# Designs tried in a protein design chat: VHH binders against FAS1 domain-containing protein YDR262W. Part 33

Target 1, 246 residues: FAS1 domain-containing protein YDR262W, of Saccharomyces cerevisiae (q12331)
Amino acid sequence: KNVVNLITFKDSNGKLHKRLAPEEIPPRLHNSQVNSYPLGYKGMRDFSRPAVNLDDILGTQQRKQQEFLAELSPLSLESKLSLVNEVQIFASYVRNDVETYNKVSDPNEDLIIIAPTNRAVSQLTLKPWQFPNNIDKLESDGATEKELDTAIQENISKFVRSHIVVYNDDKNSYKKVSPGCTLLQSIDFTESKKSDSETGGDILLKKEGEVYYVASSRDEKFHAVESIENGSNGVILMVDFTLVGP
Short names: E, the ipSAE of ESMFold2; O, the ipSAE of ESMFold2 at other seeds; V2, 0.75 times the mean of E and O plus 0.25 times the DockQ between their complexes.

## First folded at step 18 (VHH; framework vhh_7xy4_2)

Design i4 (from j3 with L108M; at its last fold request DockQ between E and O 0.85; V2 from the best seeds 0.79)
Fold by ESMFold2, look of step 19:
Structure i4 (fold): chain B 246 residues (1-246), chain A 121 residues (1-121)
Amino acid sequence: as target 1 above (246 residues)
Amino acid sequence: QLQLVESGGGLVQPGGSLRLSCAASGFTFDDYAMAWVRQPHGKGLEYIATISGSGDSTYYRDSVKGRFTISRDNAKNTLYLQMNSLKPEDTAMYYCAVDKRYWHRSPMDYKGQGTQVTVSS
């Protein structure tokens, strides 16, 4: 057969390209000797390590077969965040928190990112830079620009870190409560706990049927996950609410 | 395309009341928090009240808390500010705004033309 199937895709700059359909592409061998990072051999993931699996974290059985089109490779969470238009406000906050962005970019991390949509942020009475430190009061009290920047950065970092769970960093980062319901620890919860023996969490993840739900452990008001983006170093759960607010 | 039209300002005696309205169009109104912003003559802009997209949550600057009430009618795409116990210090141009302050010092590109409130004896 002399017909080659091509599909069109758009890169991050908006430029259109054509490539072979996935079924036309021969399997690629992994090449761990290729360094694509300008700062060294940082981008290599241990490919013997399995990806984050939400059903395993929840303790549920897989009920249906998954159908997949052939693909080249899953993208990193860094790439996925940059591509999901519905969460670009949150993504910009993540990029502003250097310590957290380093984790999102690290192929040796396994993360669960609970990403609020642009709507979830846009509808807030106070934006993530305004709480919990009261920026209005600091300005009126004559805070220096440095004091103000520090308080704002703390607010943004706390917001970002309340929405991200590091799965492989801490055996206490999750606790199955029952089949289909798991208590998770955000980065912010982990950094705030008083001892390593302290258990619990600030995020609930639940599965009912084929739909995943997320709630703050404080109010237990579950919201459906609107979409799931799988990446090479974790997953993004898109939600139309924020886990912390003013 | 985006339009915000304030109305309801005027001259009022100290202790009096006014109700400001803001007609909104050209965007999905209930996706966004809305704000009332005031500018006293010769001074900078001051956010005085904000309301969530659904209308369930509000925030007030301390100087107006208890005297002013922000509300919205999402079916009419209209924002309101009920202003009671008015003081001369409340004299300002009042603007309706879409609260897109995702970053500190974000520019205010999403406000109306304003309505003047003057509180004097």
Scores: ipSAE 0.775, ipTM 0.917, lowest interface PAE 0.7, mean pLDDT 81
Fold by ESMFold2 at other seeds, look of step 18:
Structure i4 (fold): chain B 246 residues (1-246), chain A 121 residues (1-121)
Amino acid sequence: as target 1 above (246 residues)
Amino acid sequence: QLQLVESGGGLVQPGGSLRLSCAASGFTFDDYAMAWVRQPHGKGLEYIATISGSGDSTYYRDSVKGRFTISRDNAKNTLYLQMNSLKPEDTAMYYCAVDKRYWHRSPMDYKGQGTQVTVSS
């Protein structure tokens, strides 16, 4: 007889919830499998894998970790980005970057998105499509429309990928610098490595008291995280600055 | 309700100087980068200088770098362009703009009426 096991648990507010038991969730299939359904097995998160935990990444273990995990949002980071009014410019850049958009929608990826606010982008003296490739100079030098479009897309992609960290419990994806301070690698940093053995990172994450802070590793100027949004496949840290700029 | 009012243009001899001003209202001024844009008669728009919301970072097109200085006074909601060593090719209508070019082909949506700068003997 077919029966589906449900687990009940109580959150920090005393509310009861039900979830599929981990043994009812198919294991992640290897590379040779094709999806026979619209959502398929690849669309299901392995619930035995704990959610992204900033305090674990920092080495500042939070006592309410189990309660935090029990309150995971059913919405993906892709959905959450679309709903946060304060980051809609950045969200539009994410939607334009196909490789990143695919990761944000993938339940088998866990991401930390450091999302600059609309103010953070609006105040930049050059917008993300204008750097690091100098579009004005390319146009003056007679670049074709194809060459310009490629350089612009590279600029936007680099901006987006500099603000997103893939966390799949990879030992080399981050390095604890000190208690409460961890060096992270953005997607852009990871894909720009000179060799597999190169380590380090481009993003610092720090916790002081109950507040999280983010900095570029280049200037180490910490900015407070203004809000945190939890999604089914990671977390969004809203900040009032950009990690890369002109 | 957003308003930008340019002033300070005029007729000047080559080698002369002018200072343009732009009074801004109807929005939170220091949330936005601001730009000076010029349009020579019958030509396209050219963004010549931009300044960050805080005023700490600037960018200049090569043709004006070293001769023009963009600045802002966030307490007065005012943008400035100091134009030195003026040349006949600087002759144009000058506009103050809120730099909302988040995409390459973004239209220029937020500018004033402009102030004419004419450089001739």
Scores: ipSAE 0.780, ipTM 0.919, lowest interface PAE 0.7, mean pLDDT 81
ESMFold2, look of step 18: ipSAE 0.774; ipTM 0.916
ESMFold2 (binder alone), look of step 18: mean pLDDT 81; pTM 0.826
ESMFold2 (binder alone), look of step 19: mean pLDDT 82; pTM 0.830
ESMFold2 at other seeds, look of step 19: ipSAE 0.778; ipTM 0.917
ESMFold2, fold request of step 20: ipSAE 0.738, 0.758, 0.724; ipTM 0.901, 0.908, 0.891
ESMFold2 (binder alone), fold request of step 20: mean pLDDT 81, 81, 82; pTM 0.824, 0.826, 0.827
ESMFold2 at other seeds, fold request of step 20: ipSAE 0.774, 0.723, 0.759; ipTM 0.915, 0.893, 0.911

Design i5 (from j2 with T106V; at its last look DockQ between E and O 0.57; V2 from the best seeds 0.71)
Fold by ESMFold2, look of step 18:
Parts: sequence; structure tokens; C-alpha cells
Structure i5 (fold): chain B 246 residues (1-246), chain A 121 residues (1-121)
Amino acid sequence: as target 1 above (246 residues)
Amino acid sequence: QLQLVESGGGLVQPGGSLRLSCAASGFTFDDYAMAWVRQPHGKGLEYIATISGSGDSTYYRDSVKGRFTISRDNAKNTLYLQMNSLKPEDTAMYYCAVDKRYWHRVPLDHKGQGTQVTVSS
């Protein structure tokens, strides 16, 4: 007999609604560690979890959380990245890093993606696959193709992970520096600074007036966020610079 | 249509100097890093210097570092290469290129026609 699967969500007034959900696709029988198979189950967002709100992170005027949650969940950040023409180079790097791709597709994650534009990447003296591992030097030193591929993948992954923050309102994922200015930790920062990074971070977020600004904590040179894309599992801040470079 | 025109090559004795120029048109010049690429006769292409879109940052292959200087004038849409202390191994065809190597081993499809540099006694 037919199976009806209903999903519950809450509107901005707190009223509960029910809608038909997509049918669950069963996973394959065999053991798989990667969980990248197309038949895997992703689930729905926990609507009791607050959405990422930049003004709350900054300690400025807050929008109502109920307004965010009154609508059906929008597209995932993976889908949003694929649709923004101005960041397609960065989006291609994200897709090349399996761990990051899985996070941007996961409805149980909350991410802040600081996405450099195609221009920001195009103007770099070295492209993200060329640093920090010096690929020219490795080739001249006779590195094998496997060694080169590993070094290139490390370069691309580090670049991507330096632009993505895992946000958790109940954890020490950010620290307010002053009113309207907050220090964030990228995935790369977190992976390289396990427990010696108390109060540390590699990304500054600031709001002045109604405009958001981002800087690397190393140089503190703020750049305006050019656009903001909201997704089901976080936000994308488009910027015309890169947080790490050669 | 994207256009790159190199000039300034020639025959020079070892220890001499040359200055190459590249006139660019048909694209937003300062949005892109630019490169000088050389090809010795019978050999593959070699990127020897790159410069950021703004001109604030440069990179040099070790074999030319300290002898060659890349620069750009964004008001004139021109790229330059000052080559000093030239050696016979610098003999090659020199190309101006838009650096679009977003992935490893992408073929070069945005370069000029080149200018020959020959360093010989």
C-alpha cells in the first residue's frame, strides 16, 4: 500500500504545518565508508536549530529568527554555489574536496562561506593549486606524479577550507573583538590549531552601517561583502579578494 | 577579441639587456594576472614570471630571479619584462600570456605570437 511521509515545519507565528516529503531512497546493502553514493539519505533540517544570523554573530541589531524559518527551506549551500556565476572557479575547487563538498551539502551543518569571485582568483600571481606547496620546485626536484597530485590536492583543499567557517552558536567558533567586529575560525585554522588557538582566529567579520566587511586577521585589510546568499545550511558572502594568497 | 602583441626581442651578446613589451586589448587587463612564458627551440613552454592584476605581487622562476623584472602599466594596458645579465640559455621565443591556469596542466590558449630573444657571442 502507498506510504505517506509528512514533514512538519513552523512558520514565523509559531504555527505548525505539514507537507509531503520526498520518498526516502534506501542505501545500498554493501559497506561504504565514503557515503557518497547517490542513494544515501540526507534528511531534513532541524527547524528548532537557529539559522545563521550575521547580526547575532556581530552583536548588532537582530532580525527576527521567526522570519527566517517561516518559509520552506531554501536550496543548500552546495546548490547556491553552483548557481552563482561570479564564484564558479571557487565552486569548482569546493567540489574537488570531498570532505568540504559533504559539509556544504549537509542540512545538519551551519556554514559561513566566504566565496572569492572569479576576478579575485584570476588576478592572483599563483593560482590555488600552486601554493603553499611550491609545485614548480617539486617538479624540478623530480617529484613523482603521485607526489605532485597529493601536493596539489593539499593546496586546493587548504585554499577552500581557509574560506569556510563551521558555525555553532553553542560552541566557541567565534569571538567578539569589539561591538560590530567578530573573529572567526576557518575549517583550515581549526584543523591546524587543535587546542592552542584559544581566542584565536584567521577571519575578521565587521558591520559598519548596513554593509558587511571581511578581512584576514593577518593583515586586517577589510573588503566589503558584495552579496549575501542564504541557503538551508548557512550563508555565502561573496568577496572580491582571497583570504589566503601566495 | 583578446589580443596580445609582444615586441622588443632581438640578438644580444651574453651579459646584455633587453626590454620586452606586450600590448593588451579586448579584455579588462587589471582583472588578470599576466605572465611571461618562454619556449627554447625544440623544448616546451616555461612560465618564468607572473604579476598580479594590480601589479603589487610578482613571482619568478629561480633561473631568472634577480636578473629579470616583470612589471605592468594598467593605464596603458601593457606588460613589460626587463631582462638583464642575459645568458645563452635565455635564448627562446618569449610570449605574453593571460594566466588562466586555474587547474594543473591546463593548455595555454591566451598568449601572443611571441618575440624572439637570441643570446649569442
Scores: ipSAE 0.739, ipTM 0.907, lowest interface PAE 0.8, mean pLDDT 81
Fold by ESMFold2 at other seeds, look of step 18:
Structure i5 (fold): chain B 246 residues (1-246), chain A 121 residues (1-121)
Amino acid sequence: as target 1 above (246 residues)
Amino acid sequence: QLQLVESGGGLVQPGGSLRLSCAASGFTFDDYAMAWVRQPHGKGLEYIATISGSGDSTYYRDSVKGRFTISRDNAKNTLYLQMNSLKPEDTAMYYCAVDKRYWHRVPLDHKGQGTQVTVSS
């Protein structure tokens, strides 16, 4: 009874697709088709654009050390996500969300990815495809297969985009609260805010001693960053919790 | 090596109560959300309750909310389902499951034969 599981995703053109569930396919390393598909915007990185620097974002010392490590990490965040075994569930959600996947592969983006561990996802009472749209209720109310697939894709997209920050030249994606503590705006927060004048954020980042901490701004319960992976177009902060949940 | 052994089923009258247990082994129990799943005869599987790895959060399908209580004892690697105000519609085979539904429509993979609950006059 080896039932093939299909999942849905929405490409950059808005077209829905189905593919095998991630447990039936391996994580990929450096997809050559990604290079051919996004060639128009995935050329050479703009070298005048500064690399993501956590100390600049926090207003702390030791910028030179972090910038040096970033310069020594030529792999994209797409490649780095494929190498970190402990975040492979989250990585599979990123690969399924075409718009997000395009961003993590784009050399002209600068991203902060707050990547929940496999444990952080596995212990959730509801999995990322089940909220905030209540899939059980939609099924019981007679939703069509297409309506369910759309709602599920919206859930997954919201989950991954709640864990990713786009650093921009105007620095509107973050707001320093104090030295060593910064309020960040995830992609999901930025897309959902009512106006550009909204100055809040949904993610707190702080440094105490040599350890970085992350919290949702909703509960302000800080969790230590377990590891940091530097890539050519940003950084990955591994955490043992999810920023959004049921 | 993963094993899940359900127990505590039986025949009960409408309005009665029953407590199901599930002994777990072969994996790190508190890393995973756990679920109770039921299958009425000749019908599909229904996930009726889930509980987070820590036990701090629960979810119930509407048909059992307020009547059933899921709990876990991580020191004993045991999952429980307290079933109150039982109805004939609750008659089913009940399974304990590790909730690995990271994607929609992932098939149930569990250990053991389940435990039958029959609610009849």
Scores: ipSAE 0.766, ipTM 0.912, lowest interface PAE 0.8, mean pLDDT 81
ESMFold2 (binder alone), look of step 18: mean pLDDT 82; pTM 0.829

## First folded at step 19 (VHH; framework vhh_7xy4_2)

Design f1 (from j5 with H104Y; at its last read DockQ between E and O 0.59; V2 from the best seeds 0.72)
Fold by ESMFold2, look of step 19:
Structure f1 (fold): chain B 246 residues (1-246), chain A 121 residues (1-121)
Amino acid sequence: as target 1 above (246 residues)
Amino acid sequence: QLQLVESGGGLVQPGGSLRLSCAASGFTFDDYAMAWVRQPHGKGLEYIATISGSGDSTYYRDSVKGRFTISRDNAKNTLYLQMNSLKPEDTAMYYCAVDKRYWYRSPMDHKGQGTQVTVSS
């Protein structure tokens, strides 16, 4: 169903190539054009379902009027992600992974997106399409275009899914490690489990004072969250680092 | 405006060494990974080494690993390539580039005019 953008370009040697350009996909429209509901909208969120609240997950705040209002956003995370200029490289990778993009667009999901800034991606020695599958080696070994495209899509999907958490009260998508510090499971961590009995997580979330911090559970090096965007189906935490790298 | 100026190329015997430099301006240097790219005559462009914005991580193509060393000085906005144990196959035009390959086969923009390296007896 989903159509990715292809750009035709000529390399320095005059050969014509095509590349995926998901960064140029426009935001999806609301489902107002195909409606069966009285208000003309389809797939509206269950109104009894509370918004994701990071402080509830951390156990670190008493609810206040201002914070409650910040959690009531009319725009989906798909819309918010498309509007935040500082994360447009990451947003383009999200659009490349159809399954994840569908979750970001789903009003009945509750997500925590830890979105690396453009700087965080730009400074990497290898870009998300280059690891963990070694694309240089695959090319030199004579891989077909289909094999390369599959390996690249796997790389990008793992990168994207390592930065997104599905909040699920019934499934224990998080575990408190200590007061004010909670271990989260990315989509990639959840999909890599060998069994449902496997516990733990790959992302640490911490609050100190009024500032949130995120770390990989592997190195426990905390980075401050630069900004928070609240959407109807979750939150976006903007960070100046990547949770996985080469 | 972004500017990259390579220098340090020349003629050298097999087994010799050269040090390439690249002066960068017009952008925030340490926000970007940098790369050295070479083009042998009649062939396509080849990324041979990259270095992270901080300089803490590097990557090398197998053909140069162990012989070439990429480094950067963020205080001077300068990128370097130390080339040792040079071979005739290393003969190429060498370019300094900002690594903006966010997608496979991204166009190579943001590179300099290059410096020629010739390895010959």
Scores: ipSAE 0.794, ipTM 0.924, lowest interface PAE 0.7, mean pLDDT 83
Fold by ESMFold2 at other seeds, look of step 19:
Structure f1 (fold): chain B 246 residues (1-246), chain A 121 residues (1-121)
Amino acid sequence: as target 1 above (246 residues)
Amino acid sequence: QLQLVESGGGLVQPGGSLRLSCAASGFTFDDYAMAWVRQPHGKGLEYIATISGSGDSTYYRDSVKGRFTISRDNAKNTLYLQMNSLKPEDTAMYYCAVDKRYWYRSPMDHKGQGTQVTVSS
């Protein structure tokens, strides 16, 4: 069955529109070889790969907890993201970007999701669908609905991908700059670089005491991570700001 | 309950100035970007200016840029619009709104009752 779910909505001027809903994710197949782990997901992830460990990335603690973290985090980041009420706006943007949502749902990815809170998005002068493509200008220039949808999707995807890091233990996605401070590459950074040899990053991660901090590398203005959600395929760092804005 | 009360509208001659105010209550004011929205008689709603929750960033539609200034006082939960060099086409009902346009063409659900601005000679 190839049913496409459309959501009908009415804009502030009363005009009706439709957009695609996120595709339904089929249930993961239960493998008969999976041991009876109570949470039922062992056969879907290669547990020989260590879980994401922020202190290993920062160089601040022993690695013996990486297997323990995986055992304590039975739910995927896709599941965790859908359950955290304080990031529901960002989560809805992630579901709208099919390529990124596929990574968040993939048990064999390892991700760091820097999830802006609803407050962080709500306070923006322009919402993520409005930049960097100027949607007001495109409308006034007579862009077709298809051209507008494409530009809006590009805006949302860039916003989402600027907040997600694909962690690679071979250090392709990060560089330690000092003890307790690491430079990370978002998906958007890696997709925008001109060659695979390009170095640098767009996100700084720092730990002081027991608190983690995140900044854009552009302004180095650190914000405290408000909470950490561990999942089977990575971590969610909740922050009260956005890494990109208008 | 969310409440937005606009004031400061009136009748003014072309080239004149007005200052609109909006008193906000029933929500955490500085968590949200705020907007001024206008509706000319018989026409749809137009977002003309927005301001970030902190007040540090603003956006203006081209038709008002340079003539209108949006500002906010988070200690007083108040939004302002200074309107200079007013033109007859600025005649409209002006609404204060919480900017919850998280998606393209989101419905406008969070506005006040409005204040009328009439620019005529």
Scores: ipSAE 0.783, ipTM 0.918, lowest interface PAE 0.7, mean pLDDT 82
ESMFold2 (binder alone), look of step 19: mean pLDDT 81; pTM 0.820
ESMFold2, fold request of step 20: ipSAE 0.781, 0.755, 0.783; ipTM 0.916, 0.906, 0.919
ESMFold2 (binder alone), fold request of step 20: mean pLDDT 81, 81, 80; pTM 0.819, 0.819, 0.811
ESMFold2 at other seeds, fold request of step 20: ipSAE 0.777, 0.765, 0.780; ipTM 0.916, 0.914, 0.920
ESMFold2, last read: ipSAE 0.743, 0.747, 0.765; ipTM 0.902, 0.905, 0.914
ESMFold2 (binder alone), last read: mean pLDDT 81, 81, 81; pTM 0.821, 0.824, 0.823
ESMFold2 at other seeds, last read: ipSAE 0.765, 0.768, 0.746; ipTM 0.914, 0.912, 0.906

Design f2 (from j5 with H110V; at its last look DockQ between E and O 0.46; V2 from the best seeds 0.69)
Fold by ESMFold2 at other seeds, look of step 19:
Structure f2 (fold): chain B 246 residues (1-246), chain A 121 residues (1-121)
Amino acid sequence: as target 1 above (246 residues)
Amino acid sequence: QLQLVESGGGLVQPGGSLRLSCAASGFTFDDYAMAWVRQPHGKGLEYIATISGSGDSTYYRDSVKGRFTISRDNAKNTLYLQMNSLKPEDTAMYYCAVDKRYWHRSPMDVKGQGTQVTVSS
């Protein structure tokens, strides 16, 4: 049996929301008895904040079992990304982008990561380091190594940030389009726009039956979410396409 | 187990045309973008054209754009390069490759023997 660091809360029976369990996981075989329960906040997530719930974002009716929060993984999205073999190329780009890596590992963020599979990246005509800055042209124009490295890093950062939504900013993260279909704003969209709330978003999320679908708002070509991984600070939606390309 | 076999090269006069083929096996062909890479005598390898796994998107270096057309037939696991308006500077050994350049400094990797294209009067 695996040792799992779990927390739970129950919504309306009068139980306290913000308190952690009295003790961590029991000691391992031959480990000493350790009481490490901190008094007060010590950089832990505020568990009074609800977990990311895709049905709330979509405005669809939750199942009756929504009265009990699903058991969340004790692992952050940073840890989850490193463990999902099907998205290891994308995960490596995330680790390369310091600011994004900080968000993915931050327990006080709530993120939706639209993670392209290795197949989705491998089939691209140009890889994420090659666009939108044209690296071939920069090289042929005699760009310095520093200029190339800067352009490449901008390309990778933009690709990664186009696939991540920060949910905890309600007017900057999503707008409902219709029942069961919602516009989301990636980090890249949010940082690139000039604060025009009339624009909406760059990512569409839709639910049809029990299946979630994602599309770029530019082409509206929906792709089924192949799997969902829950982490302590959000959710990973695995997809077999990229939201931006050459 | 991965195998790439190029064919269709030869000697041609300037302004002529050739069609290169690459037979692929040992991997899931349509999961990967494919590329044509050339090596002029005494020079390094140069990616000249790439095509997405589905075949819907292509990219060309400026020196060949408008003259060369990359295509693929995923039912036959075959990659093609139609080369028109050939110039002497197109003389090179041509290779097909699986485009695994996920990082700028990824090593170039050519698997086949290549096919020689010589453009000479």
Scores: ipSAE 0.775, ipTM 0.917, lowest interface PAE 0.7, mean pLDDT 80
Fold by ESMFold2, look of step 19:
Structure f2 (fold): chain B 246 residues (1-246), chain A 121 residues (1-121)
Amino acid sequence: as target 1 above (246 residues)
Amino acid sequence: QLQLVESGGGLVQPGGSLRLSCAASGFTFDDYAMAWVRQPHGKGLEYIATISGSGDSTYYRDSVKGRFTISRDNAKNTLYLQMNSLKPEDTAMYYCAVDKRYWHRSPMDVKGQGTQVTVSS
């Protein structure tokens, strides 16, 4: 039953408006909570651990400037995501997924976040809560609210986790294909138990000149990284497309 | 000012066809997926079809799939809905909308006056 209710209200100027009924406003999820004791500050980052370096991942020359800037950034990726206006829709999805939010806030993680812009999400025919579980069909089949909430959470979690790579310097979680081109594994890819995948990863990263490019390994259609944000526990690569879609 | 102006509705017999249009202005049209939404008299709004910003992807509810076709002309900032094989249960006010349903319970903002479609035997 995919029917929404509108109510009308009168603003302070006397103008009539329509909006969703209050009960249809999304509830605040676990990922909106501020960390508390005993999980408060997750400890200090080991300062001897090197910052994430894209040129090392690609097998190209080290870029001392990038390493230097990362070492000087006091802000976690959680803080950076909250401040980058162009990715606030994606940032809200990250906050919704408690396990991922905890990683993004953890000074002892090293992450590569491939963050779709607001435009990249806004242009999708279905939004991340609507796929791959077909929410419309679940509603028409009489799914309970609990079943719908679970399916929606799975959809959002899969979308978020398809865009985040854990840099794993102890276990080679990425594979250099050639100088300047590397196959990466998103969290979603890693957790799907694909040990014998034909690709060995779901994300391609390459560099041509001074510009970085990202593609899904499935279509190999490369898109330029529009900007790079460095944080204390990793890097955000802003892109104008989504790695997974309807 | 964001404006969405629907047109093309009318009275038709079952099995008939109509083509709805929506003129959009006041925003970057091709940055957003667009939707057709209908409201049967005395009932809530129902999203029935969406189309990506570029127009290369579409989605339909099962109740209209195969009968309705959503399209857009980004050069003219216009959204269309071709409705074929109309049924009495398709009788509703039809609106176009910018699809901003980033969450399941996102607020819906229907800006236009809509266009009435009435299917009667």
Scores: ipSAE 0.768, ipTM 0.916, lowest interface PAE 0.7, mean pLDDT 82
ESMFold2 (binder alone), look of step 19: mean pLDDT 81; pTM 0.823

